# VH-VL binders against Regulator of nonsense transcripts UPF2 (UPF2), part 3

Target 1, 187 residues: Regulator of nonsense transcripts UPF2 (UPF2), of Arabidopsis thaliana (Mouse-ear cress) (f4iux6r469to655)
Amino acid sequence: RLLQRLPGCVSRDLIDQLTVEYCYLNSKTNRKKLVKALFNVPRTSLELLAYYSRMVATLASCMKDIPSMLVQMLEDEFNSLVHKKDQMNIETKIRNIRFIGELCKFKIVPAGLVFSCLKACLDEFTHHNIDVACNLLETCGRFLYRSPETTLRMTNMLDILMRLKNVKNLDPRQSTLVENAYYLCKP

## First folded at step 15 (VH-VL)

Design b25 (from z5 with heavy chain Y54W)
Fold by ESMFold2, fold request of step 17:
Structure b25 (fold): chain C 187 residues (1-187), chain A 118 residues (1-118), chain B 112 residues (1-112)
Amino acid sequence: as target 1 above (187 residues)
Amino acid sequence: EVQLVQSGAEVKKPGASVKVSCKASGYTFRDYYIHWVRQAPGQGLEWIGWINPWSGGTKYNEKFKGRATLTADTSTSTAYLELSSLRSEDTAVYYCARDEWLGYFDYWGQGTLVTVSS
Amino acid sequence: DIVMTQSPDSLAVSLGERATINCKSSQSVLYSSNNKNYLAWYQQKPGQPPKLLIYWASTRESGVPDRFSGSGSGTDFTLTISSLQAEDVAVYYCQQYYSYYTFGQGTKVEIK
């Protein structure tokens, strides 16, 4: 079965080969199975997210429901977790937001969704939301900063991020995360 | 054309609750925050809180914490303020206002007078 | 809480003359890293909701007449109406959005 190869696609060539083979399985049932497999990427295997995002982008032109289903599931997951404080959720939150960020770089997730996620984290800039915001910025912040259509909005977001760092009582780890994310976007 | 249309005036007794609606049109509702601000007769403006219609996130002025509840229904583009345990000092005009997340309010509803009388 | 204090509480100005309203915050609303003052001005006519005039202390909202201008920085801000018109009779509020949202007590502007 082609889906069991998905976790082994640790290179551009491997994911591209699997993507070509999957084009021959264009049924509604197979598309749903693929989306579920992509969504359930192991929390320990975040390096796969770029390759999964590449596959989705390649399939988007002929299988429009794949990106739409995946993006909706990721958005729903973000909103279900954004207010939760449990430490057991941090790894899932990081997987979620990095996947959103990778899909944004492949133009599957619109920038508006990324800004909505970032706004929600900055609105309650404590606990896990600091880590989530910083991971989002590390994933796609420079991409959005360098894109003419989003440069101004990203600049405003980065300014707010640094203001919150200066105003909130962040621990040293969180403060370092914020500074690193900022300078990654705006060297 | 951006428009915020609020529900009509209400008269309530002390201890009751009130729910004021704010229906938005002319823009993408989920992309903007809705704030609630009140103004007692002959007095200034007092911020109550905001809601992010996309995430459901809220923030409240500490003065109203525990009594005010903000909700939004994206399917009807409507935001709601519910204020419980009403007192005579809650008599005011209640406004909804739109915020692009910049912190200032570019469009306001017409206001809803809530009168609390014995 | 950042307290916003306006002066004067009431102001009477002849038609065509300058009206000046001051607003002082209890803490700086200037964020030095982005050099923006988190301050807005609103006009409220009797029986109407407030209307946004100025944001970022000095940026005029679209559709607001040129006679309205904002200035100041840090803790001290000014709204100026360069040539008062009859339709400018209103109460004016400053608002900070640096930390939460607080308004000045208002300044009533009337024709002398």
Scores: ipSAE 0.221, ipTM 0.729, lowest interface PAE 4.8, mean pLDDT 90
Fold by ESMFold2, fold request of step 17:
Structure b25 (fold): chain C 187 residues (1-187), chain A 118 residues (1-118), chain B 112 residues (1-112)
Amino acid sequence: as target 1 above (187 residues)
Amino acid sequence: EVQLVQSGAEVKKPGASVKVSCKASGYTFRDYYIHWVRQAPGQGLEWIGWINPWSGGTKYNEKFKGRATLTADTSTSTAYLELSSLRSEDTAVYYCARDEWLGYFDYWGQGTLVTVSS
Amino acid sequence: DIVMTQSPDSLAVSLGERATINCKSSQSVLYSSNNKNYLAWYQQKPGQPPKLLIYWASTRESGVPDRFSGSGSGTDFTLTISSLQAEDVAVYYCQQYYSYYTFGQGTKVEIK
C-alpha cells in the first residue's frame, strides 16, 4: 500500500508527503515493515537513498526504533560483505555504503560507524574496497570534514587514503576515483 | 583513562607457542588498531604486526609471518598475540600499543616478558 | 625497508643544558601531497613502556613538556630537549611510519 510508493518518491515533496501519510500507520508491525522496505531499496535506484534517509530522519523524533533497526541492518550487511570479492556483490556494497553515508549526513548514522567502514576498506585497499571507500567519501566525506567534531579524524583518514594511492599500483580509473573523492572532501 | 593491560610473564621451551593478551579500556576498542612490538633484553624495538579489531584485518612484519597470529575479541575488548615455534631469540618483552590509524602509538601496555629457555 | 639510524648512541648532558638527538632514515619519510613527515619520537624510562613525545616530526603530544621539540624533514630529524631535567633520563627512539614501522636503535640520555 503506502510502501509501494517508496520507489516513486523522487523528490523532497514526494517523500515528505509519504512520510506524513505514514505517521497515521504508527504501530510496531508497520514500523518493522517500513524498515524492511527501506533496507531493500533497489540496487539500481541509488538516487532514492537521500529521500529514504530524509524520511527516516523525519520519523526519528517520534519513532526511535526505525533508525535503530535500519542502522543495525546496514551495519550487519556491511560486515557480511566487506571481505567478499565476487562481482555480484559490488552493487550491493555500493548501495549499502551510500545509504550509510546519506544517513550520516542526516545525523542518523553516527560518524564512528562511517569511520569504521572506511578503515575496513583502507585495511585491504583492493578494487572493490577502493570503490566502496570512494563512494562513502563522495557521499558524506565533505560533511564530516566540515563538522568540527570530526574534522581531525576525517583529515587523518584522507592522509591515509592518499598514502595508499601512492604506494599501491592503482589503474587510471582507480586513481581518478581516489583523487575525485579526496578533493570533494578537502578543498 | 586509556589503559592497555597485558597478561603476565611466561616461560616457554623452544618449539612451544605462547599467547599474550592485551585488554583495552577507556576508549572505543573497535576504533583503533592494536600493534604488537617486542624488545629483547637490552635491545631496541621491533614491530610484529597490527590488527583492526572491528574488521579482523591484520598485517605482519615479514620476519614473523607464519609464526605470529593476531586476533581480537571486541566483546571483551581484548587483543591477542600468538607466537609459535618459539626460539631462544624470541625472549623479549612484548608490548601492545594503540594506533588511531596514523602509524604512531599513543598508548602502550605494560609489557609481557616471554622467556624461551630449555 | 626503511632503516632508522640514531646518533649518538649515548649522550651525557648537564642539568639545564640542551640535549640534541639525531635520527636519519634510509629513505625520505616526507609525503609531498600532505607535506607531512611520518616520523615519531618516543621516550622509554627503565622498566617502562615507550611513551609518545612527538609525531609528524614536530607536533608535540598532549601533556608533553614544552622543552621537548622535534625538527627536520625528509631524511634528517632532530629531537631537542631545551633544558634537560632529571626526569628526562631515558632512552629515546625515533620511529618512521611512512612504510611499515621501524625504529631507530635508541639514544640513551644521562645526566653528566
Scores: ipSAE 0.040, ipTM 0.635, lowest interface PAE 7.7, mean pLDDT 89
Fold by OpenDDE, fold request of step 17:
Structure b25 (fold): chain C 187 residues (1-187), chain A 118 residues (1-118), chain B 112 residues (1-112)
Amino acid sequence: as target 1 above (187 residues)
Amino acid sequence: EVQLVQSGAEVKKPGASVKVSCKASGYTFRDYYIHWVRQAPGQGLEWIGWINPWSGGTKYNEKFKGRATLTADTSTSTAYLELSSLRSEDTAVYYCARDEWLGYFDYWGQGTLVTVSS
Amino acid sequence: DIVMTQSPDSLAVSLGERATINCKSSQSVLYSSNNKNYLAWYQQKPGQPPKLLIYWASTRESGVPDRFSGSGSGTDFTLTISSLQAEDVAVYYCQQYYSYYTFGQGTKVEIK
C-alpha cells in the first residue's frame, strides 16, 4: 500500500515523509519491490524522477542494495535501448536517461556512467541519440560542469558536442536542442 | 602510468588478413576511445578508425570500410584491428592511440610493423 | 575531407635558434560558437610513435617544454620552437579533429 503513494509524491515533503515511513518496513523483499516500483515510473511522469532520486539517496545510507539494484537496472535498460536497430519509443529512452541524470545529482549514479552514456550517444549522433544526449545534459550537465572533479571532462565533452552539431548539419530543431543544452551547462 | 602495448611485427602475403592487438593499462579502458593510425615507410600518418570499448561503437575512414574491423575486449583491456585482403600498399607501422572525447590523441602504442610481400 | 598542408617539408636550424613550422587547413577548424580550434601538434622521433605536444591549437600538453608553443586560428597555424635543442630533432605533424581526423604531411626538423 505504501508504494501506491509514490505517484502522489510531487513535493520534497511528501517524498521525505514516504521515505521515513518506508524505513519501518525494511526487508529484502520490500527493497526489491521498491526498486521495481521506482524503475517502472510512468513515461508521462518525468517530474517524479527528481523526488524518486531523493528517496533513493536518503535510503542509500542504510539500505545499500537499493541504489545498486536500481542503477544496474537503469544501466542494463540503457544498453538494451541504445543497441536496438528498430525504431523504439523515444519516451522510454528519455525516461531512462533522465532517471540516470537525476540520480547522478545525488551521487548515486557515478559520473563515469553518465559520461559513458553520453559517449554512446556520440558514437552515432543522430535521431534519438541526439535527444537522449541533450536530455541527459539538461538533467545533470550543469551539475557536472560545476563540480571540480568533473568540470574538465564536461567541458571537453561539450566542445565535442558542439563540433558534432555543426559537422552533422542537424535540422533546426535538433541544432537548437544541442545549443540550449550547451548553454544550460555553461551559462 | 598509462600504457598501450601492441603485438609484435607481422609478415603476410597479399590477400591474407592480419590482426593487431593493443593492450591498455594504467587507466579505465572503457572510458576512452581507441584509434588506429598507420604510417607507411617514410610516409605520414593516416587515420583508420576508432572504437568505443564501452558501447562497441565504431567509425571508419571510408578508405578502409569493408576491410578494417575494430573490436575491443573490456575483460582484458585489449583493442584489436583486423585488416583483410592485404595489399603491398598496406605495408606500414600500425599504431593504436587513446582519445577521451573524439579529439586529440594523448597516448600512443609503440606501433606494429605489418609487412605485406609475395 | 579537410586537407592539412605543412610548410616547409624540411627545416634545418642551428642549436639555440628558433624553428617555425606552418600548417594550413583546406577548411576552417575553428568553431565560432566556442571559439576553439580543433587542431593538435605531434612530435615523432625516429623509431618512436607520435607524441602529443599541443592541442586546441595553443594549449601545451603536460610535460612539454616551454620552448614549444602553438598559435594561429581558422586555417593558418604555427608551431614554434623558441630555442632548438638536440633532442628536438624529429618529424612534426599537425592534425585536425574538427571533421574526422587528418594529418599534415609532416615537417622534418634537423640541426644545421
Scores: ipSAE 0.684, ipTM 0.895, lowest interface PAE 0.9, mean pLDDT 95
Fold by OpenDDE, fold request of step 17:
Structure b25 (fold): chain C 187 residues (1-187), chain A 118 residues (1-118), chain B 112 residues (1-112)
Amino acid sequence: as target 1 above (187 residues)
Amino acid sequence: EVQLVQSGAEVKKPGASVKVSCKASGYTFRDYYIHWVRQAPGQGLEWIGWINPWSGGTKYNEKFKGRATLTADTSTSTAYLELSSLRSEDTAVYYCARDEWLGYFDYWGQGTLVTVSS
Amino acid sequence: DIVMTQSPDSLAVSLGERATINCKSSQSVLYSSNNKNYLAWYQQKPGQPPKLLIYWASTRESGVPDRFSGSGSGTDFTLTISSLQAEDVAVYYCQQYYSYYTFGQGTKVEIK
């Protein structure tokens, strides 16, 4: 019953309350169920990702396997989506990358993974990869830019993105998307 | 300490293939691009291509497309350059180099001499 | 392809004197929006791989002596060695990484 409340956690207070209640149901099986439930957040409910990430961050101190399992699942999903030859629903890719980004803001996902995802998008900077990269930057780019330990890396990454934008001669929509992401990170 | 250690010198006949290795250490291999650059005797530097060890993505100089194949093994932190259909003009020192951002190359291997002769 | 052209091809300078190497790109390697020049300089000594000296046209790599400096923007760039030392004898290359990767033909710096 508790996990059924996850979709309704549209505020900090609600997710915090749920998190507290969940702490009393601590078992390996329940942790796996939680991770699965979080991972399967609907593609149309991206607003929940920040709250889910908050829950994971809160539980990370006492339930170390929750963040590790979730991050691994997200990374595996990312890799699967990037290498898929079939046209994938962009919404699935966006959900994945935004979740990774939100978790990064809570220091659950290491910055290195975020940069790896960005680089993967740079390898083939077209269509969905542009959208994915921009969504990732919109989610956690500013966070990484403002962090002393990652500001230089993010700065360099953004500069490379802008280079690619120009070199690839993107259409106006994509060009604007990249520019907006750039300035969102680096006002 | 960051190090890129390349395989030893090779002597090949025209038409043959060569595979050069570049073993990385002292850093997280998957987090950096590996570039390959060659230098003919007494000549300048020529870019061949790059590989992203994490994603497996590659980019090639058009001049080498179809002949050069870049691969990477993350389990051994080793990058490979295979060049096929060798010609005398392919005689050169081949370098691997590290690049974090698809920009400048901050660390280089010691180079591998590949000699193509009849 | 962006063509990089260095001048001169060779340079002989007395110890302690200034050495200046120029590099021109066939196209601008400056992005106006971020004002970054996608240009690097490398030093290569005999029998050794190139060594990074300067990136972003003017940023000195860690460990590189202060006597090395990079300047320029757009299509014209300069590497300056303010006071040439014996260990500076080498071939120097400029590199653009704005569109793919191309190098200048190199400039050999020797002691006069």
Scores: ipSAE 0.530, ipTM 0.857, lowest interface PAE 1.2, mean pLDDT 94

Design b25 (from z5 with heavy chain Y54W)
Fold by ESMFold2, fold request of step 17:
Structure b25 (fold): chain C 187 residues (1-187), chain A 118 residues (1-118), chain B 112 residues (1-112)
Amino acid sequence: as target 1 above (187 residues)
Amino acid sequence: EVQLVQSGAEVKKPGASVKVSCKASGYTFRDYYIHWVRQAPGQGLEWIGWINPWSGGTKYNEKFKGRATLTADTSTSTAYLELSSLRSEDTAVYYCARDEWLGYFDYWGQGTLVTVSS
Amino acid sequence: DIVMTQSPDSLAVSLGERATINCKSSQSVLYSSNNKNYLAWYQQKPGQPPKLLIYWASTRESGVPDRFSGSGSGTDFTLTISSLQAEDVAVYYCQQYYSYYTFGQGTKVEIK
């Protein structure tokens, strides 16, 4: 029942209030339903991902299986889509990667997963994977660059990103997209 | 600490296939790429390809296109090279090597001798 | 695609003397924006797998003795063993990782 209110939580206060109310529904069935609702955010409603990530972070202390289930589902989705070249499904890829990035900022997704996703995109630096990599960096790149534990690894990844931009003969739009993501991480 | 342990030597007939394993330990397997490099008797090193064990992504030297297949099993931390349509010039020691995705290989397996003989 | 050529194919050096190995790439492996040369050196002793010595052309890998040094830039690179030891008898390979991965043909170093 409370899940119907989820798309309406367009502020920190609204998602926090719903989160408090949801704590009182702590059953295995309700936790699975919440994870499914969070995972199935419409591809047109990406503005909700930060608030959903905030809810997951708040519930993580009380309901350890919620973050673990959601993260596994997102990782499985990424790997199922990353090699799909003959179908245009960029909207689902962007939802997936931005959700991973938001959860990383809330320390729900480990940085290692973010780096794995970025590496996979850079390994096959194509039309879709360029967009996915840049969206990931726009979402959590500066966070990882500013975090002492990950600064060196993020710096190395950004060096590789710029080398690929110059070696792969990207068109002007793609080159600009990469440059903007780079400087967002290292202003 | 970091170890790459390869399967034992193999003898094959021309036209057959071989599958060499490389078991990793002492590090997080999914975070590093595995490369395969071969060395024919008395000769230098030749890169075959790499695999990203996490995503399953691969890249191959064009010389081996269609004949080499790289796979990885993250549950056992093991990478595999399968080489098909073997011929006498494929007689070599096959190495696996680890790469942090920077392009150089910091740890190598002990090598697996594959002999193709009629 | 990038061809790596080493010279000499073989050399003999007296114990304690300097050994010099050259490596030339068919195109530059220097990326000017980060000023890094995408070149590594490996040592392969008889009966052993290769061992990483140098990366980024001049950066010594952890645990590699100070007598090993790398220099050069662009297309011309040098591995220097300042004072050859008995355990340095090996074949040495350069490798570029700027575009794919190719190795030089190797240089055998032995004691005179």
Scores: ipSAE 0.185, ipTM 0.707, lowest interface PAE 5.1, mean pLDDT 89
Fold by OpenDDE, look of step 15:
Structure b25 (fold): chain C 187 residues (1-187), chain A 118 residues (1-118), chain B 112 residues (1-112)
Amino acid sequence: as target 1 above (187 residues)
Amino acid sequence: EVQLVQSGAEVKKPGASVKVSCKASGYTFRDYYIHWVRQAPGQGLEWIGWINPWSGGTKYNEKFKGRATLTADTSTSTAYLELSSLRSEDTAVYYCARDEWLGYFDYWGQGTLVTVSS
Amino acid sequence: DIVMTQSPDSLAVSLGERATINCKSSQSVLYSSNNKNYLAWYQQKPGQPPKLLIYWASTRESGVPDRFSGSGSGTDFTLTISSLQAEDVAVYYCQQYYSYYTFGQGTKVEIK
């Protein structure tokens, strides 16, 4: 019932209010339900990911299993998606990677996981992997670039990205996508 | 301390296969690429390929495509190189090396001598 | 493939003297977007694996003595040992990692 309000949380105030209300329903079962509900955010509702991430970050201090469960699910999903031969679900991939990125901005997802995901995309820098990589960078690239502890790693990864763009001779659309992602991270 | 420890020397017949292991420690295994490089006796260094332990992604030198297989076990932090259809020319010391982002190699294994002889 | 060519193949230098090794790439390993040279130098002593000395053409790896320096850009690079020490006897390799990975043939440095 309370979870039915999640799709309507399109502002910080709304998600914060929901988060407070949720705190009064603290049970293991309810935590699992929440994680499931967050994980199953519609592919067409990417704007909710930042707010969902905020909720998770807020709850992380008192409900430690919520972030751990969600991150594990997202990581597992990423691994499942990246190995799929049929890249028919680009929207699912994008939702996944953006969620990972948004959670990273709240320090729920460790930077290491983000870099691992990025490298996985760069390993085979073609088709949907380009889109996934760019979406990841657009989501949390700047955050990582500006962080003293990750700025060097992010710089190196961005350099690799741009080099691959040139070496692979990407089509104009993909090239532009990569360039935009790069400059969004490193103005 | 970062360490890459490789398996012991191997002696193989032509046409056989060899599998060399590289056990990593002192860092997060999945966060770095593992490269394989070989060096024939008295010769230079030749790149074979790399593996991303996280994704399982691989890249091979064209020269070794079809004969070299790179694998990694994250549970044991161990990378493997399997080379099939061995020839005398494959006699070399094989090295694993760590690479963070497809750049330079900052740590190397001690090497594994593979001898191919009739 | 980018071919790396070192010169000389062998070098004998007196203790305390300067040793200079050159490396030439068949194509530029300078990336214009970041102005970095994708070039590394390695030291290999007998019976040991290569050891990273220099990366980005001129950046010393941690723990590498100051007497080692890398210079150059584009296609021409140089490794310099300002004052050769006994422990510096080794084979030195340049490596490009701009497009895949290739090594120079190596330069053997000995004491005269």
Scores: ipSAE 0.485, ipTM 0.845, lowest interface PAE 1.4, mean pLDDT 94

